# VH-VL binders against Vacuolar protein-sorting-associated protein 25 (vps25): the designs that were tried, part 16

Target 1, 194 residues: Vacuolar protein-sorting-associated protein 25 (vps25), of Dictyostelium discoideum (Social amoeba) (q55gd9)
Amino acid sequence: MSNQVFQFPPYYHKEPFFTIQPILNTRKKQFQMWQDLILQYCRYYKIYELDINESIKSNSVLFNNEKINRKLSREALKSIIDDIIENGFAEWVDKEKEKEKEKDKDNNNNNRVLIMWRKPDEWASLIYKWVADCGLLNTVLTVWEIQNGDDSKKQEFHQLNTTILMKSLKVLEKQSKCQTFSQDENVGVKFFSI
Below, E stands for the ipSAE of ESMFold2; O stands for the ipSAE of OpenDDE; V2 stands for 0.75 times the mean of E and O plus 0.25 times the DockQ between their complexes.

## First folded at step 9 (VH-VL; framework fv_pimurutamab)

Design w1 (from s3 with heavy chain L99G; at its last look DockQ between E and O 0.82; V2 from the best seeds 0.00; counts 0 for: pae E 2.7 > 2)
Fold by OpenDDE, look of step 9:
Structure w1 (fold): chain C 194 residues (1-194), chain A 120 residues (1-120), chain B 107 residues (1-107)
Amino acid sequence: as target 1 above (194 residues)
Amino acid sequence: EVQLVESGGGLVQPGGSLRLSCAASGFTVSSNYVHWVRQAPGKGLEWLGVIYRGGSTDYGNEFTSRFTISRDNAKNSLYLQMNSLRAEDTAVYYCAREGYGYDWEYFDYWGQGTMVTVSS
Amino acid sequence: EIVLTQSPATLSLSPGERATLSCRASQSVRSYIHWYQQKPGQAPRLLIKDASNRATGIPARFSGSGSGTDFTLTISSLEPEDFAVYYCQQYNNWPYTFGGGTKVEIK
């Protein structure tokens, strides 16, 4: 894995970028720029989930620029994330799966967000193309094989988040390009030739 | 009125050094992002580097080793130290202010430039 | 670095004609591109911000469009003072880069 360090854009080094702008049009631009940066960063490191609280506590380089001594506040980050969600590039992670661990009482504050630098339909297209190129149409694959199989190692969707993958497969199902079914503790997928 | 005035240009031999100055008025250099951009005769624009509000600097990849940007806050002035000059460094050198206030990433004010000629 | 390719290198037109200038990026720069005008013997002047927003004091005959890799500067009707060199500049990626410029000259 080439030790290539993510290159931040020029505006990352500008102090005003880390302060929510009071002028509406400027704020809109600012939020777009943050969206672009966040999606680019997550794509580069294959980050599919962000924890807002953890990101602030750990002084993530994405939201804390030590060179200019600026960082986003939690409130600012939350506002930016809300905008990203509104634009369809993120969604809150449902706490229901975390209910098994710590009953932390403050139930209402979603802190984890799923980041989607590609939309499910885009992933669906990539996956289907791969299946076709590999001659695997009309065969059955598991979700695990798609995510973790040796044959998919060179694909962008390798190790794709399960939630995003399932959303993508649903898109293909709607197109009659695949069918998902339960197979033991895993999900099977049959891809169809059109 | 915002104004930038470059000075210090002239004739220099290859391998020589030159320090350019940019005097600013109508705004505070230490509160803004100020850049150096050059233009070879009959050629396009080339970004050289920037000095940030905090005093840190960044450069184009080709210039990091030879060029240094600094400022004097008391004089409200910017400087470009150029070392190991080459014939290809012959150009008009501009200082330019980046957008002020709640907008950024564009150059809104430019000096008239100072000509640097590197020749034997 | 991102390479910006401007075309044509020279555009010969008459006053009153429409000018269309192209700027192509080697990779997506989204909308993070500006346009500058430079007249002979003068410093560049900001024309368009972020692909499509006219700078303060810029006449309405100037317009910008595009996103991703392909951008266009349009002068709807050339005035005598519009004959100059035009540059695009990106700030999506470090370092800042300029296009090679398009010279709009009188036919």
Scores: ipSAE 0.807, ipTM 0.923, lowest interface PAE 0.6, mean pLDDT 94
Fold by ESMFold2, look of step 9:
Structure w1 (fold): chain C 194 residues (1-194), chain A 120 residues (1-120), chain B 107 residues (1-107)
Amino acid sequence: as target 1 above (194 residues)
Amino acid sequence: EVQLVESGGGLVQPGGSLRLSCAASGFTVSSNYVHWVRQAPGKGLEWLGVIYRGGSTDYGNEFTSRFTISRDNAKNSLYLQMNSLRAEDTAVYYCAREGYGYDWEYFDYWGQGTMVTVSS
Amino acid sequence: EIVLTQSPATLSLSPGERATLSCRASQSVRSYIHWYQQKPGQAPRLLIKDASNRATGIPARFSGSGSGTDFTLTISSLEPEDFAVYYCQQYNNWPYTFGGGTKVEIK
């Protein structure tokens, strides 16, 4: 088994890649390239959330290329993330609406972003197939057992981010393929045939 | 007008060395990404390496130990130093510019190439 | 590194016929692939960028399609100047790699 590190694409080594381009067609390509890179990087390392401030503060290698002495500004990264969210591959995690009701709407307060390098409906299909293949239909599982249990250790969704897992189960609920419910301090789920 | 002119090719014995030149006009090499690509007779294209705007370089895996790309900004030229040449290095050697400005992900201007023949 | 396999190696056709050239990648290159045309004694010329976008000055009879691992270059009606070798090139991964080429020749 060999030790592997993420291999950055050629465009990561080009200085204009790190500056938001003013020409719209060029920017659309640039943003697609950043989306592809961010999703690939996060998939490679099984990263489901990014902290924008910490990524910039720590000079994360994803956004800081020392070989060419270029890094994304926080503002550029925010713009790229907003585009990824608009395309349906990310969403904001932190919303502090219960504490400070007097604050104006301020996108600058959004910091943690959920990265959906595999969409909830794809995860849903993988989970449902596993449940069916293992003969677990019509039994009760906990969300923890799906995510962390011994029976899921070899599945791609083992250690899946809880928010994404719940979104995936909601996809199945809408399809009438499962029902979630509270059980003690856990979320339980029962999967149905057909 | 953008132009690239390779020179310095010729016949060389196995184990020998050769230094190729690429003279650029119509653009500044230090503001662009310029590559070396080769083509063996009757064969396809093979990427060798690139020099970045800041002067750092990257190479194809097989070329890191034997080939060196360098640049002379005053002459607006880049060079390919090839050492320990082997028969399989026989090829036409091109320099190629990656797109200028916002079009930098493909090779839009190529030289006409210079032939290197490695033969006993 | 990513291997690009072009097929067929040679395509023998008459002027006016439709040419279909294939490029298959050993792993996904998304749409990060370009096509070049090379005539004898000349350097390659960019035809198609990013799988489907014609380069400046390239006639409409050239078109590209595909994503992931399978890509196609189509010449809808061959002209005499189209008899050349065509290469695909990927930039998804280092190092850049080219396909082995498809020679389009007169039948």
Scores: ipSAE 0.482, ipTM 0.766, lowest interface PAE 2.7, mean pLDDT 87
ESMFold2 (binder alone), look of step 9: mean pLDDT 88; pTM 0.862

Design w2 (from s3 with heavy chain V50E; at its last look DockQ between E and O 0.71; V2 from the best seeds 0.72)
Fold by OpenDDE, look of step 9:
Structure w2 (fold): chain C 194 residues (1-194), chain A 120 residues (1-120), chain B 107 residues (1-107)
Amino acid sequence: as target 1 above (194 residues)
Amino acid sequence: EVQLVESGGGLVQPGGSLRLSCAASGFTVSSNYVHWVRQAPGKGLEWLGEIYRGGSTDYGNEFTSRFTISRDNAKNSLYLQMNSLRAEDTAVYYCARELYGYDWEYFDYWGQGTMVTVSS
Amino acid sequence: EIVLTQSPATLSLSPGERATLSCRASQSVRSYIHWYQQKPGQAPRLLIKDASNRATGIPARFSGSGSGTDFTLTISSLEPEDFAVYYCQQYNNWPYTFGGGTKVEIK
């Protein structure tokens, strides 16, 4: 992991950036800037899920700038996240799916959001290209191999969030470029040459 | 009316030091973001650094060790202390106000600049 | 840092002609780019904000377009006072950076 620290944009160090602007057009631009920053930050660190409550409680550097002594309120962050969701770059994580993960039972995590700096169709294109380049068309791969395999280590989708990956594979299925099937606790994927 | 006036430029020998001043009127320096930008003869613009409303400063990486930005709130003025000057520091030096809030991150007012010549 | 490359370096045109100036970023800066005009012996003047928004007092003949890495400043019909150097500037990434400038001169 390159010891490189994420470089924040210049506007991150401006106090008004952390206060929701009252003028509609200014606020719209502000929210776009926050979206851009959040997506860039998450892409850099490969963060696919964000907890709003934990982010505020832990004083995440993304939403708390100690240099200028400014931080987003929970309400402000929620409003920004809602806008990101409306723009198609985020989704709320369903509580029911979290119950299957034993460890997070106690956290009323109604505030977890899936972050997508790339849309599923973009990921789908990258994955299909990789499969083709590797000569793996008309073969069967597991979702695990795509996420964690040695052959995918140099790919941007390496360790991609399972929910996002599955959404991406669905896009390919609609294009008749792959077929997914369940086998035990694993999902297999057959990619087709078109 | 918003106005910025640079002063303090002149001829200096290599290795020397120079302090530039920027006198502001029509706005309060301590309530705004103010920048230094320079332009070598016949060349483009180069950002040097800024001072924030809170008084903290940031610099381009190549200037952090030699240049210091400060301000005097009572005089509503900005300063650029330049040390260990080199021939390549020869330029017109501008102070510029950044407008932030209604719109984002642009330099709306500039001074006329002050010329600094570093030569033996 | 982000490198902004402007082209051409010099543009020789006559009054009344259309001028097209390019600014290319080494990486995406989205729409976070401004254009400045500088006349000889004067300080830069803000011309276009955020790729496409004309600054206050700027004539309608000036327009900006583009997103990501490729940006264009257009002067629909050159006036004598438009012969100057034009700079693009980005604020998407630290530090602030300027392009090398395009000189619009009389043919």
Scores: ipSAE 0.838, ipTM 0.939, lowest interface PAE 0.6, mean pLDDT 94
Fold by ESMFold2, look of step 9:
Structure w2 (fold): chain C 194 residues (1-194), chain A 120 residues (1-120), chain B 107 residues (1-107)
Amino acid sequence: as target 1 above (194 residues)
Amino acid sequence: EVQLVESGGGLVQPGGSLRLSCAASGFTVSSNYVHWVRQAPGKGLEWLGEIYRGGSTDYGNEFTSRFTISRDNAKNSLYLQMNSLRAEDTAVYYCARELYGYDWEYFDYWGQGTMVTVSS
Amino acid sequence: EIVLTQSPATLSLSPGERATLSCRASQSVRSYIHWYQQKPGQAPRLLIKDASNRATGIPARFSGSGSGTDFTLTISSLEPEDFAVYYCQQYNNWPYTFGGGTKVEIK
């Protein structure tokens, strides 16, 4: 394990990457490149949520390249995130701004975004395959066992964000491949062979 | 009109050194990204390295110890210093521009190249 | 580093025929690939950007397609000036790499 650092792509080191490009075709490619980078970076470090304000304030290396002295503006990052949401790879976590105005701009949690480098239906397929491969169909598992158990330790969904995991189980439930239920202050899941 | 002109190629003995020049016109080298690429006779293209707008450089893994890219902004030129040359370094050497701010990560203008022959 | 494998090494065709050139990457490069044309004694010329977008001044008979690991350059009807060597280049990963080339020659 000698390499512990995320390897940035060549375009991360080019100054125009950090400024929203005025030419439409160049900007569309720029936004795709940012989407790919954000999803890869978050997958590498298992980051399921980003806070836009905190990322900019902290000069996160994802959005601030010190070697070329360039960083995304808050407005640019917001535009890129909006595009990622439109493409189905992210979604807003908080909805308070939809109901009423912000009362305190310094204490704003409305900028959190859920990052889905793998969509819930893809996670659903991985989980179901694992359950089937382990001979666990028609048995009851806890959500905790799927997320944190010894048997899932080598699976990509080990320690998966709980919101994404529940979305993934809901996909399977709609397909009649599982059913969730509450028991003994935990969430249980029974997977079906179909 | 954008032009890149390589020079300084020639015959050199193994173990020798050679400095190639790339003179640019029609654009400012310090405002763009400029690369060195080579092509051995009858072979494909091989990326050697680049110099960034700020003057820092990156190299292909095989070239970091023997090749150095530098730039002279007053002459609008860049250079490739090659040391400890080997027969395998025999190639046509091109400089190529990557345009700042228009498109991504391709070489839009190339020089016609300069031939380096490493032979006894 | 990413290896780009081009096939065939040589494609012998007549003017007016359709040419189909393949570039296969050792791992996914998404759509971050460009195509160049090189005529004998000349430097390469950019043809196709980002798998499918023609560079300025490139005739419509040239088109590119593909994503991931498999990419195709197509010349819909060969003209005499199209007999050349064609290279793919990727920028998904550092360092930049090129394919070994496909020579398109007259049968």
Scores: ipSAE 0.618, ipTM 0.827, lowest interface PAE 1.6, mean pLDDT 88
ESMFold2 (binder alone), look of step 9: mean pLDDT 88; pTM 0.865

Design w3 (from s3 with light chain W94Y; at its last look DockQ between E and O 0.87; V2 from the best seeds 0.78)
Fold by OpenDDE, look of step 9:
Structure w3 (fold): chain C 194 residues (1-194), chain A 120 residues (1-120), chain B 107 residues (1-107)
Amino acid sequence: as target 1 above (194 residues)
Amino acid sequence: EVQLVESGGGLVQPGGSLRLSCAASGFTVSSNYVHWVRQAPGKGLEWLGVIYRGGSTDYGNEFTSRFTISRDNAKNSLYLQMNSLRAEDTAVYYCARELYGYDWEYFDYWGQGTMVTVSS
Amino acid sequence: EIVLTQSPATLSLSPGERATLSCRASQSVRSYIHWYQQKPGQAPRLLIKDASNRATGIPARFSGSGSGTDFTLTISSLEPEDFAVYYCQQYNNYPYTFGGGTKVEIK
């Protein structure tokens, strides 16, 4: 894996970028720039989920620039994330899976967000193309095989987040290109030739 | 009125060194971002580097080893130290301001430029 | 580095005509591109910010459009003072890069 370090854009090194701008048009541009940076960064490192609290506490390089001594506040980051969600590139992770551990009732503080640098339809197209190219149409694959199989190692969707993958498969189902079904503790997928 | 004035250009031999100056007025250099851009005769613009508000610098990849940007806050001036000069370094050298604040990544004020000629 | 290719290299037109200048990026720069005007013997002047926003004091006849890799500067009706060289510049990635320029000359 080439030790290539993510290259931050020029505006990352500008102090005003880390302060929410008061002028509406400037703020709008600022938020677009943050969206672009966040999506680019997550794509580069294959990060599909962000924890806002953890990101702030750990002084993530994405939101904390030590060179210029600037960092985003939690509130600022949350506002940016909300905008990204509104634009369809992120969604809050439902706490339902965490309900097995601590009953902390504070319902409203979603801190985890799913990041989607590609839309489900784009992933769907990539996956279907791969299946077709591999001659696997009209065969059954598991979600695990798609994510973790040796045959998919060279594909961008290798190790794709399960939630995003399932969303992508649903897109294909709507197109009558596949059918998902429960198979033991896993999900099977049959892909169809058009 | 915002003004940038370059100086220090002239004739230099290959392998020589030259230090250019950029004197700013109407704004504080240490409170803004200031860039160096050059233009070879009859050619396009080429970004050389920047000095940030905090005093750190970044350069174009080909200039990192030979060029150094610095500033004197007391004189409100910027400098470009050029070493190991080559014929291809012949150009008009501009300093340009990038405003600190509410807008992004453009050069709003430029100096008149100073001509550097590298020739044997 | 991101390479910006401007076309045509030279555009010969008469006053009153429409000028269309192209800037193509080697990779997506989103909307993070500016346009500059340079007259002979002068420093560049900021013309368009972020692909489509006129800088302060720039006449309405100048407009910019585009996103991703393809950008266009349009002068709706050329004035005598508009004959100059125009450059696009990106700030999506280090290093900052300029296009090769388009010279708008009088026919």
Scores: ipSAE 0.807, ipTM 0.925, lowest interface PAE 0.6, mean pLDDT 94
Fold by ESMFold2, look of step 9:
Structure w3 (fold): chain C 194 residues (1-194), chain A 120 residues (1-120), chain B 107 residues (1-107)
Amino acid sequence: as target 1 above (194 residues)
Amino acid sequence: EVQLVESGGGLVQPGGSLRLSCAASGFTVSSNYVHWVRQAPGKGLEWLGVIYRGGSTDYGNEFTSRFTISRDNAKNSLYLQMNSLRAEDTAVYYCARELYGYDWEYFDYWGQGTMVTVSS
Amino acid sequence: EIVLTQSPATLSLSPGERATLSCRASQSVRSYIHWYQQKPGQAPRLLIKDASNRATGIPARFSGSGSGTDFTLTISSLEPEDFAVYYCQQYNNYPYTFGGGTKVEIK
């Protein structure tokens, strides 16, 4: 019955928000506001990746407010994304391939952005706590069970992006809290008690 | 310098209507965001709505059906049309400016307010 | 709608004393809080922007802190002109909402 949609914040309805502001303190706040909006919007719709070129080309509602006839330029969006990356809430998807593509001087490798409204460290803590609370330490789970199993349905990491999930498990591996391994066609995970 | 002057308040019966005016000087209303805020006697502040530079509006949820904000750019004024008034609408009504392009989301100038009393 | 709860409702203090005013939000408003001062018969005056930044012309004895749901306005040493009502306002979401106010009055 209800058609619930993302509710944009007050500043989204105002023209200066869509133009990089010249005064430093105003711009710092503007970038914080854009970071908060992007993270909230992506969390609401469970969007883990943004394609900058497609967002601009498609006039994505996140960056294009038709009501006030304003949209972010590609340059402005890139600057905002760079700031979010520097703050640790996003990263370029193909960092490894970026180094390989330096031979081609191809700028397309800085286009897809992984959005981490919750950082891998935080996801790792949530997953480990859930495993411990369910009495599953020292047993084997599949990555699929963590991500899609019925027992995780109430957890925020249910249906988590696979790239972020694996990053989160890597955090736990570095802490000696789990070990991943192949299990037929799947990835298995054993979580260790501390 | 910058001034906002509300007018049009007064005594009105429940179910009645009233139109408040906000005359601005020292700035252009169509180049800024202008809001209406009210304060019941002895109570706190309540945001009613905003008119944007392009003339579109947003309202607090309780007010969408009964209150309308409009603007006359030639007179550098905005208006609050209030219909189906209730005793709970008794308050001082302020217009307040949010300055375009300098800082974010606060009211830098307020009018003196105009009192609306709704009683039978 | 985000509810802002201010406490205490009234602070009775003497000049020179430190005042500590609390504002609690029903959900996170990040740092998107402003503080206003209102004296009798006057419209509110902006005091603190974005939880912690003094507005132009506001004396250094006023300071703000907090993020998320809990915010504090501190007046380090009360002056006679500081006896007024203080409101917090959030702009994280429409509708903008204000707290119920804290009245700082002379003991």
Scores: ipSAE 0.693, ipTM 0.875, lowest interface PAE 1.3, mean pLDDT 89
ESMFold2 (binder alone), look of step 9: mean pLDDT 89; pTM 0.879

Design w4 (from s3 with heavy chain Y100F; at its last look DockQ between E and O 0.57; V2 from the best seeds 0.53)
Fold by ESMFold2, look of step 9:
Structure w4 (fold): chain C 194 residues (1-194), chain A 120 residues (1-120), chain B 107 residues (1-107)
Amino acid sequence: as target 1 above (194 residues)
Amino acid sequence: EVQLVESGGGLVQPGGSLRLSCAASGFTVSSNYVHWVRQAPGKGLEWLGVIYRGGSTDYGNEFTSRFTISRDNAKNSLYLQMNSLRAEDTAVYYCARELFGYDWEYFDYWGQGTMVTVSS
Amino acid sequence: EIVLTQSPATLSLSPGERATLSCRASQSVRSYIHWYQQKPGQAPRLLIKDASNRATGIPARFSGSGSGTDFTLTISSLEPEDFAVYYCQQYNNWPYTFGGGTKVEIK
């Protein structure tokens, strides 16, 4: 994989793909195509967050096709991301912090976005299966051990984004499959059989 | 009226070269995406490559080293240069337009095709 | 690359009958499928775009459906001019690929 690169779909090579289309049906298809591309790209490279300003500034290959001299404008990218959020596949990272501060929301809001190319309930299922398969039910694990420990090194959730991991554990907690608790700056988790 | 007319097909020996032409009318080739697609006798369609509005090109994996697409904007025409021809390259060759703009990734106008036969 | 498998290879039917043509992709192509009709000695003609949308000038008897890996082209009542070969084409993944075709012939 270190020598392989993500292979872009045919529509990435077309200028209209990089400009929000005025015809509604064309634009709806365009936005679905961008959602699909963004989710596939992020899954391929295990990217859980995008920084919109950095992506534009660095001319990220996801949003900048140099061969055709086209890149998404910041405004176009934000519109596409807003649609992905509305569809439940992304979320603003700093949204809750800005709400707590309740400062001026006119500028410099909504820059980092969490990309959920696999949703928390799907991650929850993978984690619970691993716990059960390894005979770890009714034992206590730390969130760190799930995310970074030696025992999880071969699992898809190894090094999972912390926000997504917590959302996934909350799904299991609502299902009575685990209980989380805090220990200093750590979070412990005990998993139960159902 | 949009029209594409291929020409330059014929009989060629294995290992030989041939250049196909595609003359366009009713639209500007440099404002659109124009593709080459072929069809071996009795077989299905096979995509070969495309020339983009800016003049860059992409090819199907098996054609990258042997085929080159180019265009002449003054003549409103594009070309397919085929080298190191093999018997399996025997086919009808079409050029096809993909309109710049409003719909995605289909070929709305095709030429009638030109036949290439590679045989000893 | 994406393999498109069309079935059946041949449909032998009479005018007035319903034709149902299948296209199966080797992995999901979502709705990124187009259908073409090719009559003998002619270039292909676009019929259906994006799985279900008729191209300009295509009669209402042609319809398409499906998503993911399984797609269907339906001709509700065959006319004499509909006896041809039909191809699906995907654009979900580079490079473009076509199915092997379904020949609709007169019984």
Scores: ipSAE 0.578, ipTM 0.813, lowest interface PAE 1.8, mean pLDDT 88
Fold by OpenDDE, look of step 9:
Structure w4 (fold): chain C 194 residues (1-194), chain A 120 residues (1-120), chain B 107 residues (1-107)
Amino acid sequence: as target 1 above (194 residues)
Amino acid sequence: EVQLVESGGGLVQPGGSLRLSCAASGFTVSSNYVHWVRQAPGKGLEWLGVIYRGGSTDYGNEFTSRFTISRDNAKNSLYLQMNSLRAEDTAVYYCARELFGYDWEYFDYWGQGTMVTVSS
Amino acid sequence: EIVLTQSPATLSLSPGERATLSCRASQSVRSYIHWYQQKPGQAPRLLIKDASNRATGIPARFSGSGSGTDFTLTISSLEPEDFAVYYCQQYNNWPYTFGGGTKVEIK
């Protein structure tokens, strides 16, 4: 893992960037900048899910700049996230799915968000290309093999979030490029040659 | 009227040190972003570093170890401490104010510069 | 760091002619690029901000275009006072960087 530290853009070190701007046009630009930063950061560290509460409590470097002593409020972060969702680069994590992963009782607050720096169709294209390049067309792969297999280690979609992966496979299904089916405790995928 | 005035330039020997000053008027240094930029004779512009309105600083990678930017709020002035000077440091040194916005971010005011000559 | 390459290094033209200056970035800088004019013995002056927006007081003959990695400064009809060195500068990434400059000189 290259010891390279994420390089924040210049505006990250500008104090006004951490204060929601009252002027609509300025705020719009501000939110675009935040979207870009969040997506870049998540891509760099392969972060697919963010918890708003945890991010604020842990003083995440993404939302807390100690160098200039500025941080986003929870409300500000939520507003930014809502904008990112509206732009199609994020989705709220379903509460029901959270219950399966985290026994944590606090049912009511949508605090977790799925971050998608690539759209499902983009991932779909990458995955299909990989399958084709590997000569695996008309074979069956598991979702696990795609995510965690040795053959995919050099691919950008290695260890891709399951929700995003499944969305991507659905895109391929619509294109008649694959078919998904249940296989034991896993999902099988048959890829088709066009 | 906004004005920046550099001073402290002169002749220095290799390995020597020099501190440049930038006196600001018409605006408050501690409320703005102020940069140092240099220009070797007949060459282009080179960004050296910035001091944020909060007092923190950033530098070009090649200058971090030798150059230090500071300010005196009472004097509304900026400083560039240069150590271990080399012949290649010979240049006109400018201080410039950056105007920050979400739709614009540029240097709007520059000083006239001060000349630094490093020679044996 | 992002390297900005300006071309040509020198542009020899006559008054009234069109000048086209290029600035290429080693990686995308989006639209976060400015153009400055510098005359001998003077500090740089802002011409174009964010690739395509003229600064206040800049004549209409100056225009900028481009996005990503390729940018262009155009002077539609050169005036005698336009013979100078022009620099592009990016602020998309630390450190800020300038191009090597294009000298527009009289033929």
Scores: ipSAE 0.461, ipTM 0.790, lowest interface PAE 1.2, mean pLDDT 92
ESMFold2 (binder alone), look of step 9: mean pLDDT 88; pTM 0.868

